# VH-VL binders against NAD kinase (nadK), part 56

Target 1, 268 residues: NAD kinase (nadK), of Syntrophomonas wolfei subsp. wolfei (q0aze0)
Amino acid sequence: MKIILVNNRFKENTEKKAQEIAGQLSALNVEVIIDNGLDEPYAGTVDFIMVLGGDGTMLRAARRYGQRAIPVLGVNMGTVGFLSNIEINELAEYLPLILREEYSLEARMMLEVAVFQQQSLLTRVFCLNELLLRSNSPRMLSFALEISGQKLEPYRGDGLIVSTTTGSTAYSLSAGGPIADPQLDAFIVTPVASHIINKRPLVVSPEREISLHLLEEREAIIGIDGQIKMDFGAENRVLIKRAPHPLLMVNLKAKPFFTSIDRSLQRQ

## First folded at step 2 (VH-VL)

Design f1 (framework fv_bermekimab)
Fold by ESMFold2-Fast, scan of step 2:
Structure f1 (fold): chain C 268 residues (1-268), chain A 122 residues (1-122), chain B 107 residues (1-107)
Amino acid sequence: as target 1 above (268 residues)
Amino acid sequence: QVQLVESGGGVVQPGRSLRLSCTASGFTFSSYGVHWVRQAPGKGLEWVAAISYDGSNKYYAESVKGRFTISRDNSKNILFLQMDSLRLEDTAVYYCAKDSEWFGDLYYFDYWGQGTLVTFSS
Amino acid sequence: DIQMTQSPSSVSASVGDRVTITCRASQGISSWLAWYQQKPGKAPKLLIYAASSLQSGVPSRFSGSGSGSDFTLTISSLQPEDFATYYCQQANSFPLTFGGGTKVEHK
């Protein structure tokens, strides 16, 4: 068995904890690769991915490895989050179940984001939460949104979010989007609406293709899961569709989504 | 243009409290983490505290942990630093600084305010 | 905490000189390092992030290099506006820490 340990680079002891866990796993005849996010993703075949950290670390792991159809377990290191399943102090208790592959998997849809310059593909990336189109200057954007070839009336404002249902509790929520059951597959299209009048969030089929391009030359950025940032100009367009594979999240214990989100919203 | 304006500094007595504010404009405040960095007279830069874009994650330097509280109001584009149990060692210019990355993990400081001075009477 | 040590603490230079400032981390920080310039009475300005990436609007005479624990900021041909104090900063882990600073002053 080969396991990747993905750690949170911002916590002073996460590398020591990853080394400690790697030593324990090695003693059990498991090969361990440590991914701290600074190098290219591990290119070899692995059987399991263990994410040590908060939601941001899980988003990075999903982007790097989510399309490989490998089980991914979120292990909370003390921050509040929605993507972890167990706490670090519970890991020893659950480790035998992990090694015997005695767990269930929950599939979470991902986005496939393709960015073009003119007719040339610049990059293709995957994400778990959302793509954000945003102005990078005080000037509002004017942009076109197409959904499966249907051209909507032009948008004017600060930007747009295209989110998965997993991402419904991330930036989409802050921009006024709905809270969605993560068991549903859907795109949530939420205007970033400082001054967008009469534009509402849209909930659309995950079989739809969404395209965006600027109608006026402006300084804009596209952001992916808050971690990848790319300049976006009038010569660019982005195409968003459901990724070929969902992220396979490991369930070792029940974690009730609705009571968790309700508690989080009461805390502010 | 991007602008960060600190206020609330002044002369304070040891053991008292002071609240600093930083008003942001020219960018989407709710999309960026923000930091407090201080500089004692004639000395170097010291990172004090940080808060994530949504306010869910807060970080502090050991020297201020338990005494200072960072918070933000995204509806008003304001960052706060509540400073309790102030000591002479807290004398410094306090800068508000914006994280360089959209929804980022609190990496680097691409824009800074002009700073607000915190000093002590007698 | 990750301690950042800069050397030298000051350097005397003339316009046109090549200036090199070093920064050492007490543990490995990969490429998670930035360089800042601070002029007297002003707030710092970001010059370089991720060890070697030039911030938009910063002149190409500034460059950064290094990875792991040893990092260098180089000014290839010092200009009058470059007399300032320079700081390195690690972004690998909390708490974020700065070097002690290097004053670049007139000979």
Scores: ipSAE 0.000, ipTM 0.447, lowest interface PAE 12.1, mean pLDDT 86

Design f10 (framework fv_bermekimab)
Fold by ESMFold2-Fast, scan of step 2:
Structure f10 (fold): chain C 268 residues (1-268), chain A 123 residues (1-123), chain B 107 residues (1-107)
Amino acid sequence: as target 1 above (268 residues)
Amino acid sequence: QVQLVESGGGVVQPGRSLRLSCTASGFTFSDYGVHWVRQAPGKGLEWVAAIWYDGSNKYYAESVKGRFTISRDNSKNILFLQMDSLRLEDTAVYYCARDTYFWSGDEYGMDVWGQGTLVTFSS
Amino acid sequence: DIQMTQSPSSVSASVGDRVTITCRASQDISSWLAWYQQKPGKAPKLLIYAASSLQSGVPSRFSGSGSGSDFTLTISSLQPEDFATYYCQQADSFPYTFGGGTKVEHK
């Protein structure tokens, strides 16, 4: 069995914990590759991915490995989040189940984001939560949204979020988007501080293609899962569609999504 | 210089299969979605199928769905149309065409067409 | 499927005439409409995209107008090389659909 351990080297004691877990796995005849975020993604074949950290570390792992159809387990290291399944202090209890492949998998859709300048592809990125188009100055943006070639009336405001259902509880929620069952495949399109009073969040088929471009030159950025930041100008276009493969998340312990999110919202 | 060239047409028997090819040159083929459009003798244009620039999404006219398969090889700049269970109603000149829509923006339309390849049936 | 209806099916015209061809979509397609010219034995040639944008290299006597479900192609002063069949095509949704065509022929 070969496992990738994904951790965040910059978090205190995380690297030491990853080394400890790697030693435990090696003692069980498991080959371990450590991805601490500094190197390029591991290019070889692996059987399982274990993510040590919070939601941010899981988002990085999804971007790097999510399209490979490999089981990914989120192990929380003390940070409350939605993408982890077990706590670090529970790992020893669940290791035998992991090694015997006694778990279920939950498929989570991902976005494929392609950024163009004229006809040239500048970059292609996958993400689990969302793409954010945002003004990078006090001036609001004027931009065009197209859904499967259908041109909507121009948007004016601070930006727009195109989210997966997994991302419905991230930035989209903060911008007024709906809470979506993560088992459902859909795009959620949520305006950010729109100056047009009737611009509502949209829930659209994951077979749709979404296109964005600026209608006038402004200082803007595109953010991917809150981790990648790119300048976006009037000469740029972004194309968003469903990624070819979902992220396969390991479920070892039942986590009741609706009661958890309801409780979280009542506390805010 | 920018061109599409179809090949593979010919005389076929009903129920048989035929594969059409369309070779692109003079532009970056992998940046464009491409279409197959046919025209029966003396009739109008009929859209048949399309494939996205990266091969990820494919679309078909209802009349050919389940019988025709569109595919592409971006490393060789070739578009294919595999035609199975051919019927007399499939008699037409088949054109391939490049579409600007599939890489975003407000420019769209089939701006580059091949010369066409004829598919016809013997009695 | 979106149905595209062109009228007229044919028009007889002389050099120098103004020719108008109309295209009606069975539903709102915004401006997702292209116009093509086809001469006998030749592939279609794109004239207009986005309902009103002139394709590069196409003479300025050609123009397109309309939005929603009603569209028009106009040739302001017909030239000898303009005798051909013209087609509209919607790009709003798959499957793409063409109009039935309008043949512009000599009087």
Scores: ipSAE 0.000, ipTM 0.387, lowest interface PAE 17.3, mean pLDDT 85

Design f11 (framework fv_bermekimab)
Fold by ESMFold2-Fast, scan of step 2:
Structure f11 (fold): chain C 268 residues (1-268), chain A 122 residues (1-122), chain B 107 residues (1-107)
Amino acid sequence: as target 1 above (268 residues)
Amino acid sequence: QVQLVESGGGVVQPGRSLRLSCTASGFTFSDYGVHWVRQAPGKGLEWVAAIWYDGSNKYYAESVKGRFTISRDNSKNILFLQMDSLRLEDTAVYYCARDELWFGDSYYFDYWGQGTLVTFSS
Amino acid sequence: DIQMTQSPSSVSASVGDRVTITCRASQDISSWLAWYQQKPGKAPKLLIYAASSLQSGVPSRFSGSGSGSDFTLTISSLQPEDFATYYCQQADSFPYTFGGGTKVEHK
């Protein structure tokens, strides 16, 4: 058995804990590959991915490995989040179940984002939560949104979010989007401070293709999962579609999504 | 072991050109945005330029825009700064620094080179 | 451009003292702020990132706090190796800008 341990290299405690866990797994005849973000994603075949950290570390793991159809377990270290299944102090209790493959998998849709400069592909990335288009200056944007060849009336405002259902509780929620059951596959398209009266969030089929481009020269960025930030100008365009594979998330214990989000909303 | 090593500094005359290089080792260079930061003798730090991980996006301080060009060669793990129309005000130690500019969780200038001095003959 | 103002410009301190350095951004930068230490003739070293996160290998006597436009770096008990110049830096938007620096020197 081969396991990738994903951790955040900039948190001292996570690197030390990753080494401890790697030692424990090696003692059980498990081959361990540590991914602390410095190298390219491990290219070989692995059986399991264990993510040590918070939601941010899980988002990075999903971008690196989510398309490989390999079980991914979030192990929380510190800040409580929505993408982890167990806490670090529970790992020893659940490790025998992991090694015996006694767990269920939950599929979470991902986005495929392709960014073009004129006619040339600049980059293609996958993400679990969302793409954000936003103004990077005090001036609002004018931009075009096209859904499966249907051109909508121009948008004016601070930006737009194209989210998965998993991402419905991230930036989309802050911008007024709906809370979605993460077991559903759908795009959620949420305007950010639109100047056009009655621009509403849209919930559309995951089979749709969504494209965006600016109608005026403006300082804008696109953000991916709140972690990747790219300049976006009038000669750029972005194409968004459902990624070929969902992220396969490991469930070792009950994950009460609706009660968790309900409690979170009461704290805000 | 992560290392950044600058080279190409020296004594120049005003109006001339100079090219600085920064060689990276110990990490996957193509995963990181990289920056040039300078420091005039006895003064503070001044950000000069940045380049996206794949070389497609570039940023410049207003004081150098139009005169300096940042570039990179990911196959050789080298960052460049082409400095044209040099002025006395460009006298400084030039550092290269690594940042996870467009990928990752929460990255800042976590590694710096030792610097290379650019100065002018009198 | 976002302007970063550090106070004080210099501090005379003794080993064991508590030292506090402040940094003010001319606009809201959320938590996109780092603190660096620079010793004479050497490159800067990252101490604190994301306003309050301690970089690996940095002693726990260093701490950062603040959000929005007001930030502080605290050295709880100054050690001989801490006499240096400290800089804040915003990473909210380009151009990235540094504070003017605070020199922590012997009394």
Scores: ipSAE 0.000, ipTM 0.408, lowest interface PAE 14.9, mean pLDDT 85

Design f12 (framework fv_bermekimab)
Fold by ESMFold2-Fast, scan of step 2:
Structure f12 (fold): chain C 268 residues (1-268), chain A 122 residues (1-122), chain B 107 residues (1-107)
Amino acid sequence: as target 1 above (268 residues)
Amino acid sequence: QVQLVESGGGVVQPGRSLRLSCTASGFTFSDYGVHWVRQAPGKGLEWVAAIWYDGSNKYYAESVKGRFTISRDNSKNILFLQMDSLRLEDTAVYYCARDSDWLFEGYYMDVWGQGTLVTFSS
Amino acid sequence: DIQMTQSPSSVSASVGDRVTITCRASQDISSWLAWYQQKPGKAPKLLIYAASSLQSGVPSRFSGSGSGSDFTLTISSLQPEDFATYYCQQADSFPYTFGGGTKVEHK
């Protein structure tokens, strides 16, 4: 059995814990690859991915490995988050189930984001939460949104978010988008500080293809999962589709989404 | 274990040029964007410039645009700031700082050097 | 440019006090905010990133909260080593901008 341990290099306690866990797994005849984020993603095949950290570490793991259709378990290191399934102090209890592959999987859709300069592909990335188009100056953007070839009336404002249902509680929520069941597959399209009073968030089929481009030359950026930033100008176009594979999240214990989000909203 | 060390600061005359260097060790330099941040004596922090991990994108504060040039040499693990047409207002400790956006993983300055002082004579 | 306004500019406190520092962005920056600590004669140190995530090695008495344009750094029980100047910084767009700083000083 081969397992990737993903941790955050910026968190000293998670790196030490990853090495400790790797030693324990090696003693059980499990081959362990540690991914602390500094090097290229491991290129070989693996059976399981264990993410040690909070939601940010899980987002990184999803971008690096989410398209490989490999089970991914989030192990919380004491932070607040929605993407972890068990706490680090519970790992010893659940490890026998992991090694016997006695767990269920929850599929979470991902986005495939392709950025073009005219007809030339500049980059292609995958993400779990969202793509954000934002102004990189105090000036509002004017931009075009096209959904499966259907051209909408121009948008004017600070930007737009195209989110997965998993991302509905991240940037989209802050911009006034709906809270969505993460087991539902859909794109959520949420305007950011729109100056057009009738622009509403849209919930659309994940089979749709979404494209964005600027109608006027402005300083703008594309943000992905709050972790990747790219300059975006009038010569650029972004194309968003459902990624070929969902992230396969491991369920070892019940995590009631609706009661958890309700408690979170009661507090602020 | 990661480290950034600035050098090249010193006493300079107004209107002259100076080149600052920042040497990285203990991490894969080519995976990270890096920043220059300055602090005038007794004042707050002011962001100066940034360069992407591969050198393709460069950003500058309006106060230095056209006078300062940021560059990097990934084969030597070194960051540069070429400062031309220096003014008294450029008097500051200059820090280099690593952006945690290695291969696009966030935009925060997690590792800082100790700084190098740029001052003016007469 | 995005203007970052910090308040207060200084606060006098005693060991054991709860200290709250606020930072306001001139526009919505989502959660693209960091907090730094700077001690006299030293380089800044990252405390909080992404508005609320605690940096490795930073004591749990430090916490960050907020989103959009209003942000708070809290020190739940001030320790002797916490007397320093604190800065917020937006990472939403270039140019990056810092708040004016808050000096936490002895009463």
Scores: ipSAE 0.000, ipTM 0.403, lowest interface PAE 15.4, mean pLDDT 85

Design f13 (framework fv_bermekimab)
Fold by ESMFold2-Fast, scan of step 2:
Structure f13 (fold): chain C 268 residues (1-268), chain A 123 residues (1-123), chain B 107 residues (1-107)
Amino acid sequence: as target 1 above (268 residues)
Amino acid sequence: QVQLVESGGGVVQPGRSLRLSCTASGFTFSDYGVHWVRQAPGKGLEWVAAIWYDGSNKYYAESVKGRFTISRDNSKNILFLQMDSLRLEDTAVYYCAREGLFDWESPYGMDVWGQGTLVTFSS
Amino acid sequence: DIQMTQSPSSVSASVGDRVTITCRASQDISSWLAWYQQKPGKAPKLLIYAASSLQSGVPSRFSGSGSGSDFTLTISSLQPEDFATYYCQQADSFPYTFGGGTKVEHK
């Protein structure tokens, strides 16, 4: 058995904890690869991915490994989040179940994002939560949205979010998007401070392709999962579609999504 | 126009306190982690402190730990550095700088810097 | 703390020269190194991030290389505006640390 331990080196004690867990797994004849986020993703085959950290670390693991159809377990290191399944102080209790493969898997859709400059592909990235198009200046953007070849009326405002259902509780929520059951597969398209009052969030089939480009020369950015930022200008186009593989999330404990989000909204 | 502007520097007595501010404009401040970097006259750059884009994590150089506090107000696009128990060794120009991706998966470097604000001591 | 050692502390060069500056980390920092240029009285300017990625707007004569603990900044053909002090900076772990700087001076 080969396991990748994903951690964020910059979060308190995560490198030391990753080494401790690697030692425990090695004593059980499990081969361990540590990915602290700073090197290229491990290229070999693995059986399981254990993510040590909060939601941010899970988002990184999903971008790096989510397309490989390998079970991914989120282990929370302190800050409560939505993507972790167990706490670090519970890991020893659940480790035998992990090694015996006594768990269920939940499939979470991902986005495939391709950014072009004219006809040339600049980058292709996968993400779990969302793509954000946003103005990088006080000036409003004017941009075109096309859904599966259907051209919508131009948008005018600060930007747009294209989100998975998993991402419905992230930036899309802050911009007025709906809370979606993460067991559903759908794109959620949420305007950011639209100048046009009639623009509403859209919930569309995950089989559709979404494209975006600017109609005027403006300074804008594309954000991926709140972690990757890229300049976006009038010469650029982005194409968003369903990623070929969902992220396979490990369930060792029942996670009450609706009560968790309800409590989170009351705290805000 | 993307910019960061520091203020609050000046002449201070040893042992006193100062609060520096850094005001961001022309970009979405809450998308960026932010650093304080200082430079003593005629010397090199020294990293001082950093704060996550959402304020959830803070880091300090050992020389200032326990004396300086970094904080931010994303609703007003302002970064702060509260400097307590100031020492002569804290004499420097203090720069505010942003870093594009602040969970450190692929750090983009500190791409926008303020002009700096001078902290010095009367003898 | 990760210690960053730059060499040389200064280099004398003429316009058109190839200039190389090296930076050594006291431990493996993968590729998490940035290079900055600073002119007298001005704030630093980012040139290179992730060891080898050129910042937008920076001339192609600047390049970075290296991984692990040894890194190099190269200016392939020095221009008049390139006389400045250059700093490396590691972003592998906190606290972030800068090299001591390399001053590129007129010969």
Scores: ipSAE 0.005, ipTM 0.446, lowest interface PAE 10.2, mean pLDDT 86

Design f14 (framework fv_bermekimab)
Fold by ESMFold2-Fast, scan of step 2:
Structure f14 (fold): chain C 268 residues (1-268), chain A 123 residues (1-123), chain B 107 residues (1-107)
Amino acid sequence: as target 1 above (268 residues)
Amino acid sequence: QVQLVESGGGVVQPGRSLRLSCTASGFTFSDYGVHWVRQAPGKGLEWVAAIWYDGSNKYYAESVKGRFTISRDNSKNILFLQMDSLRLEDTAVYYCARDYEFWSGDLYYFDYWGQGTLVTFSS
Amino acid sequence: DIQMTQSPSSVSASVGDRVTITCRASQDISSWLAWYQQKPGKAPKLLIYAASSLQSGVPSRFSGSGSGSDFTLTISSLQPEDFATYYCQQADSFPYTFGGGTKVEHK
């Protein structure tokens, strides 16, 4: 068995814990590849991905490996998060189940984001939570949104979020978007500080194609899962589709989504 | 235009406390991790502390761990550094700086810096 | 902690000169290195990030190279506004650490 162990090099004590776990797995005849973010994603075949850290580390793992249809387990390292399934102090208890492949998988849709300059593809990236279009200055944006070829009335405001249901509790929530059941597959389109009173969040089929472009030249950026930042101008267009493969999240114990989000909203 | 303005520095006595503030404008403060970096008179740069965009994760240099507390108020676009048990070796200009990546789960580089606020000691 | 050793501590140069500054990490930091410029009484300014990426608005005469533990900042043709102190910074792991600085001064 070959496992990729993903950690966050910037979180204190995470590298030491990753080395400790790698040693434990090696003692069980498991080949371990450590991904701390410094190198390109491991190109070889692997059987399982274990993510040590919070939601940010899981987002990076999803971007790097999510399209490979490999089981991904989030192991929480003491922070409150929505993408981890077990706590680090529970790992020893669940490890035999992992090695016997005795777990269920939850499929989470991902976004495929393609950025064009005129008609030339500049880049293609995948993400688990959202794409953000926002102004990179105090000036509001004027931009066009098209959904499956249907051109909506122009938007004016600070930006727009196109989110998965997994991303509904991330930035989309802060911008006034709905909380979505993660078992649903949908795009959530949430305006950021729109100056048009009747622009509401939209919930659309994941089979739809969403495109965005600026209607006038502004200093703007697009952000992917809060981890990738790209300049975005009037010559650029972004196309958002459902990614070819969902992220396969490992489910070892029941994690009640609704009570978790309810508690989070009560405390903030 | 991105602006960061530090305040709260001054002359203090050893063992006392001081609170620094950094007010941000010209960008969405809640999207960025932010740092405190200090520079003793005539010396080099020393990283002090960092806080994630949402305030959930905080990091400290070993020399200040347990004495300094970093926090932020995203509703007011303000970063704070609470400095307790101040020592003569804490004498420095304190800069606040914005992290290069927005909404990042990782912290990287310092793309915009404030003007700095001086913390020094009286005899 | 990762120690950053910067060399030389000072360079005497004239306008038009090529200036090279080196930075050595005590361990492998991949490409997680930035370069900053600081003028007297002013805050530092980011010049280069990820070892070789030029920050927006920074003149093309500045360039960075290196990976692993050895890094170089080059100013291809020194201008009057380039007389300043330059610092490298590793972003591999906490605590972040800076080099001791290199002062570029008039001949």
Scores: ipSAE 0.000, ipTM 0.436, lowest interface PAE 13.3, mean pLDDT 85

Design f15 (framework fv_bermekimab)
Fold by ESMFold2-Fast, scan of step 2:
Structure f15 (fold): chain C 268 residues (1-268), chain A 123 residues (1-123), chain B 107 residues (1-107)
Amino acid sequence: as target 1 above (268 residues)
Amino acid sequence: QVQLVESGGGVVQPGRSLRLSCTASGFTFSDYGVHWVRQAPGKGLEWVAAIWYDGSNKYYAESVKGRFTISRDNSKNILFLQMDSLRLEDTAVYYCARDSYLEWEPIDAFDIWGQGTLVTFSS
Amino acid sequence: DIQMTQSPSSVSASVGDRVTITCRASQDISSWLAWYQQKPGKAPKLLIYAASSLQSGVPSRFSGSGSGSDFTLTISSLQPEDFATYYCQQADSFPYTFGGGTKVEHK
């Protein structure tokens, strides 16, 4: 068995814990690869991915490895979040089940994001939560949204979010989007501070393609899961579609999504 | 181990040019965006300029746009700030600072700073 | 440009006091805000990023809160080494901008 441990190098406790866990797994004849985010993703085949950290670390792991159809387990390291399944102090209890493959998998849709400059592909990335288009200046953006070739009336405002259902509780929620069951597959398209009063969030089939481009020369940013920032200008366009594979999240214990989100919102 | 070290500051006359350097060590310099931030004596911090990890995108404060040029040499782990048409208002300690890794936790904050290099003017 | 207004400009405090510093952005910056500590003659040190995340190695008495346009840095129990100037910084859009600073001084 070969396992990738994903952690954040700049959080001292997670790096030390990753080394300790790697030692424990090696003693059980498991090969361990540590991914602390500084190197390129491991290119070889692996059987399992353990993410040591909060939601941010899980988002990075999903971007790097989510398309490989490998089980991914989120192990919480003291932060409050939605993407981990067990706590670090529970790992020893669940490790035998992991090694025997005695767990269920929950599929979470991902976005495939392709950014072009004119006709050239600049980058292609996958993400679990959302793509954000936003202004990089005090000026309002004017931009075009197309859904499967259908051109909507121009958007004017600070930006737009194209989210997965998993991302419905992240930036899309803050911008006024709905809370979605993460077991559903859908795009959620949420305007950010739209100048046009009646622009509503849209819930769109995941089989559709979404295209965005600026209608005038403005400084804008594309954000991916809040972790990647890219300049976006009038010469650029972005194409968003359902990623070929969902992220396969390991479920070792029941996590009630709706009671968790309800508690989070009511606790204030 | 991880550090940034500025050099090139000194005493200049108004209208002249000066080039600052910042040498990075202990990390993969080419993975990070880097910034110049200055601080006039007894005053607050002022962001000056930034350059993307691969040198493709550059940004400047309005007060220095057209006069300063940011550049980097990833093969030598060096960041530069070419300062032309220097004014008395440019008197400051100049820091170089590392931005967060873009595919990481989204901090967009300056986690590593150099010690600073002083640019002053002769009377 | 986004203006960052920091208050107060100075505060006199004693060891053990709770110190609160506020930072207001002229527009919505989400959570793209960092807090720095600077001691005389030294480079700034990152304390808080993403409005509320504590930088590794920074004591837990420091905390950040807020989102949108209003942000707060709190020192729950001031220690002798905490007398310094504190700055907020927005990273929502270029040009990046800093607050004017808050000097935490001995009473």
Scores: ipSAE 0.000, ipTM 0.422, lowest interface PAE 13.7, mean pLDDT 85

